# VHH binders against q9c0y8, part 32

Target 1, 316 residues: q9c0y8
Amino acid sequence: MSASHPGILHEYTERLVAFELVGKSNVTLTSNVTRSLLLFVGGLGDGLLTVPYVQELVNPLDEIGWSIVQVQTQSSYIGWGTGSLKRDDEDLHKAVDYFLHIGGADFSTRKIVLMGHSTGSQNVLYYLTQSILPNYLIAGIAQAPVSDREAAYQFNGKEKTKELVDWVKAEYLDKGLGNDVLPRSKVENFFGEVPTSANRCIDLTDVRGNDDFFSSDLSADDFAKTFGNLKEISGSTAHSQLILLMSERDEFVSPSTDKAQLLNRFRESIRPTTSNSSLSGIIPGATHNVGPKSSPEALKWLINQLITALRSFIDQ
Key: E = the ipSAE of ESMFold2; O = the ipSAE of OpenDDE; V2 = 0.75 times the mean of E and O plus 0.25 times the DockQ between their complexes.

## First folded at step 26 (VHH; framework vhh_vobarilizumab_d1)

Design z5 (at its last look DockQ between E and O 0.80; V2 from the best seeds 0.65)
Fold by ESMFold2, look of step 26:
Structure z5 (fold): chain B 316 residues (1-316), chain A 121 residues (1-121)
Amino acid sequence: as target 1 above (316 residues)
Amino acid sequence: EVQLVESGGGLVQPGGSLRLSCAASGFTFSDYYMAWYRQAPGKGRELVAYISSGGETYYADSVKGRFTISRDNAKNTLYLQMNSLRPEDTAVYYCARGVFSLQRGSTYDYWGQGTLVTVSS
């Protein structure tokens, strides 16, 4: 069933938009410069209203003085096929800077949490560990931090995925053609009809490709370079908190993967250790995007965790 | 026309064995992951096992160690070897074709008509 959602469409940089969903209070980020926000980035194929729980967060967050904003990047919808985490990060930095200052606000008055779903989780981890941090983020939240490489292994097979990677390296990367779009017939069982560059294919499906933060076969040394490398906020000794929320019934994760043990491996790698939030966990009964096939309690659990986290930031 | 035709069901005593087959036609069989689902009376369909296009296998906990999924890409045929059968394995068993991409995840777009397996003394 179609519906209307009240909000404000912001152009946060040339040709890129974010949608501020407005709750029942009608308070907006422009109308209240001290109001804080959850900035949300989706995964592959996502755009406005595609991650079903986002709409359900509007009023719970509004009740505690928080707004939720869905950011669109150059990678939104099918744009990801020719994108990269680095390009996404550049877009997200512009969005954070914009929302930090709208209405005359600044970093001392407005708190920002960056939340990502699926490959948006890679965006969050990249922002906190691989990026330069000129702006204050009080926390990053990664919902469904899953490995795209291991999902491809699960459904296409490890050897078929390795054969694709080897072929792309030989026929494209080694020839300086990393930005070229791959022939559909070679990749449709991985990327469907989405035009996908050689570089993007490698980022998503190669061992230690640029998106490969969450694979279960990565070493402690691999995790130390990412989870273990949270950056200080520029001009401060402060660090962002990191919250990791796995979905219990995530269809992109092999049934053989012990999610609790994998989550513990991620968390034990977080440095500084004070950034390792106790609010990380596994959402009971949840599918990948906590959608309608989830157990009824999944969304309530997610909302309660987010409210707990966001309230804790208000008292600071 | 995509077709999935199951065979090999029947009546078997507890502890017995049965081998199901699914003949596939109308598509490039080796490009797709495949699954067996089952549906007991009054219940929804539940996953039994799936096999990737590359041959990796995955099993529901209730059948792990007793059932074996396999495929013969030259014959376009999916198999389920069921050993140590129990009365609770009684169900209609369905062959399903999987479709995957990193953006959309996994779905099943074609199903067979099913073959009945009854495990009874």
Scores: ipSAE 0.615, ipTM 0.832, lowest interface PAE 1.2, mean pLDDT 91
Fold by OpenDDE, look of step 26:
Structure z5 (fold): chain B 316 residues (1-316), chain A 121 residues (1-121)
Amino acid sequence: as target 1 above (316 residues)
Amino acid sequence: EVQLVESGGGLVQPGGSLRLSCAASGFTFSDYYMAWYRQAPGKGRELVAYISSGGETYYADSVKGRFTISRDNAKNTLYLQMNSLRPEDTAVYYCARGVFSLQRGSTYDYWGQGTLVTVSS
């Protein structure tokens, strides 16, 4: 099912691009300085238009004065295997800076919302918690925030995952070889064909690894370091909003997990409390990426929720 | 060639028990998580249970406490022990091979032909 999509390819760095999807109005970030944008970052393995619902957001957002931009980072596609949240964050900062200014726009005219899918949710939360935010970055949306560690537990087993972690620590990290790529024969059941560094393996699969934000076994103190640490907006007493959107049928979350309860635990940890959006929720009938196996109403729900959120930001 | 072959289905009375088997071949069975699905007449296919490569199990609420999924890696066989069967358990039961990587993708790539379980008085 291949298709062509109108848009503008932006070189936001020398080597990285982002694709602005153009809606029916043909209004672009370059042609309209007041145009706001949803900057979208995918999860592990994602690149341009690999998340099915992204294309479906284009026209609905266009109608309300928002563009959607798919950003390619160094972690896109198979790059995540040797990446890090820190590196991703650096790329995203460059993207945000680029799109803030194109067309002659500035912080007074253009608003930016970050949206992440899957592991992109870690990117969003990381972005919101590492540095004081500019006034043009007004919110983050985490769609399908799931624990990579617990996903490994679910499919490979907790003990096997721990054995992997222990092995990597002993054979690589303890020897100062964190940047070495792990043998595929040892880790293909976890990472597939993706070359994966020792450090990245630990980030994704170790307890309280660098990417361990959404695991159900984390403590309140753990959540306080992430959800509880949203940074303020520069020049304002306001904070960015964080919207969490879990998928009801997320296949990477154990069926035995009470998703509503887990979501509530995340939300309750959000600080400041004013950043805890009432728009967080569970996408009904949605698989992880709200893909073809989702209920028909899932995509509509997501679209409506996003529109509601984005409209609320403009009115502020 | 990857093959999954279910067996053990049949007619059973309410409250009875049945044990399903899925013989796997053509791949390293122990490296994959496996699942049982079922499809009742007029309904969609639904997850019954799955078991990780490490032996951790997960069950649908409707079968918790009654069904047990297990595996014998030495025999390349997946099992579903069904106890306290109910008429609503009537369905074609399918064995499925799971596909996992942290790089998100399809969760199942091979299915058996299915075996019919009928629970009726």
Scores: ipSAE 0.591, ipTM 0.829, lowest interface PAE 0.8, mean pLDDT 94
ESMFold2 (binder alone), look of step 26: mean pLDDT 85; pTM 0.846

Design z6 (at its last fold request DockQ between E and O 0.96; V2 from the best seeds 0.82)
Fold by OpenDDE, fold request of step 27:
Structure z6 (fold): chain B 316 residues (1-316), chain A 121 residues (1-121)
Amino acid sequence: as target 1 above (316 residues)
Amino acid sequence: EVQLVESGGGLVQPGGSLRLSCAASGFTFSDYYMAWYRQAPGKGRELVAYISSGGETYYADSVKGRFTISRDNAKNTLYLQMNSLRPEDTAVYYCARGIFSLQRGSEYDYWGQGTLVTVSS
């Protein structure tokens, strides 16, 4: 069933937009300098309102003085096939800069939390740990952080994935053809109908590829270079909080994977330790996107967890 | 035309064994992960097991250690070896073709007609 949603469409760049969903209070980021925002970025294939729980966050967040803003990047919808985390990070920094200042606000009056769903979690980690651009987030939230590589292992197989990687390296990367789009007939079982570049294929499927943050076979040293490398907030000695929210019934995670253990491995790697939020956890009964096949309590749990987190940031 | 045809179902006593087969045709079998589902009387359809394109196997907790999913790509056939059968395993068992992509995740687009397995003393 189709529905209409009140909100404000923001042009945060010349060609990119973000949609601020407006709640019952009708308070907006433009009208209130003390209004804070949850900046939401989806995963592969996501755009506006493609993640089911986003619309359910509007009023609960509104009640506590937060807006939810869904950002479109160049990678939105099918754009991810020829994108990169670096490009995404540039777009996200532009969005953060725009929303930090609209209405006459700044970091002292407005807080921004970046929340990523699925592959959006890689964006969150990249922003906080790998980006060469300044950090203006009070916190990052990675919801359903999953390994795309291991998802491929689960359904296509480890050896077939390796064969793909080896083939792409030999036929494209080694020849300087990383920007070429791979033949659909060769990679459809990995990337579907989405035109996918050789570089993007490697990012998503190679061991320690650019997107390889959450794979269970990574070493402590690998995690130290990512989770262990949170950057200072620009202009401060403080660090952002990092909240990791895994879905208990995440279909992209192998049934053989101990999610609790994996989450603990991520958390234990977070540096500084003060950035390791106690609010990290597993969403009970939740599928990957906390969608209709989730337990009824899953969405409520997520909302409550977010409210608790966001309230804590206003007091800082 | 894509076709999946299950066989091997029947009546068996508790503790007995059955081997189900699913004959696939109309597509490149080796390119797809495959799954077994079952539907008991008065219950919803549930996943039993699936096998990756590469041969990795995964099982529901209720059948782990008792059932074995396998495939023969040369014969375009999916198998389910069921050992130590219990009355609660009584159901219509369905073969399903899996579709996967990183964007869309795992889906099933074709199903067989099903084969009935009855476990009763």
Scores: ipSAE 0.912, ipTM 0.956, lowest interface PAE 0.4, mean pLDDT 96
Fold by ESMFold2, look of step 26:
Structure z6 (fold): chain B 316 residues (1-316), chain A 121 residues (1-121)
Amino acid sequence: as target 1 above (316 residues)
Amino acid sequence: EVQLVESGGGLVQPGGSLRLSCAASGFTFSDYYMAWYRQAPGKGRELVAYISSGGETYYADSVKGRFTISRDNAKNTLYLQMNSLRPEDTAVYYCARGIFSLQRGSEYDYWGQGTLVTVSS
């Protein structure tokens, strides 16, 4: 569908933009008032305006003093095929730094929450586990934290996926060709027409690859290295919070997977335990991106959870 | 040209069995996941079962334990063995070819014409 969306396009670093959708109040992050930020990163193939629920969040968040900003990274659209979580994380840190230096608000009053959809959920977990968090970044929200490897298993088969991984290691990684793009004929059933490097293939499809945070066959020890390793917030008594929002009808998750059990396994692994938000849950009737095929209650439920979470952060 | 042709439908009594076949042509069959869907009169299409390109199978709860999806890659044929049939299994059954990528997700790009299964006393 074509439509116009009023907002402010921010160039937060060379060649990369973030789009702040403006709500009915016309208050923005550059206004001379206190204003907090939900920074949103999409999944594979996503970019500006591709995740359908983001536009619906604008006015509810505006009513409680929050802007929603859609970030473009080097991985947006088809860029992810030659990227990495580390590269994404560097882009996201530049975006966060930019939004702290606009509008005249001091750091102690602006709150930032990082929210990711789909593989954006890996971006969130990675961000929260790599270094001590700045005082202004108080939470992460992961919507549809799904395993890319298990999605490949579901549709291409576990053994076919392992054969691809073994082949890529032998023909590319062992030869120092990790940055080379793989031939389409070998990988189109995994990556379609997206140019994909050998390294990126391994990150997404190998057991314990760099993106492999949410697979149901990972052990408690595996989850301890990720969910169990959230970094503390520097200079604050507030705890970083992690909110996990699974979609009930997620088409990237095997029908045989018990989503409630899997969610509980993630949550039980969260350390510090005070970071395990009670607002985590399964969005009733939701497809992967909570799009139009979702039940009408799905979007309402999502908005309620987000508003509840963001209100709780206003006093901090 | 991709073609999917179902066969094996018919009239059976409750408790009976049928085997549906789907002959595939025009593509490398073993590279694709395949599914059976069904559509009862006045209802939308619903998933019955699918089988990955690697042979792993998944079933709707309503048919689990009674239906078996399988494939013969040498014959380019998808099968659905239906046992212990019930009146609620009455529907047109469709064979579908799946396409998948991590960005796109799962979709069905080709469908057969369907074969009618009627379970009636």
Scores: ipSAE 0.693, ipTM 0.863, lowest interface PAE 0.9, mean pLDDT 91
ESMFold2 (binder alone), look of step 26: mean pLDDT 85; pTM 0.847
OpenDDE, look of step 26: ipSAE 0.709; ipTM 0.873
ESMFold2, fold request of step 27: ipSAE 0.589, 0.648, 0.525; ipTM 0.854, 0.857, 0.817
ESMFold2 (binder alone), fold request of step 27: mean pLDDT 84, 85, 85; pTM 0.845, 0.849, 0.850
OpenDDE, fold request of step 27: ipSAE 0.901, 0.890; ipTM 0.953, 0.950

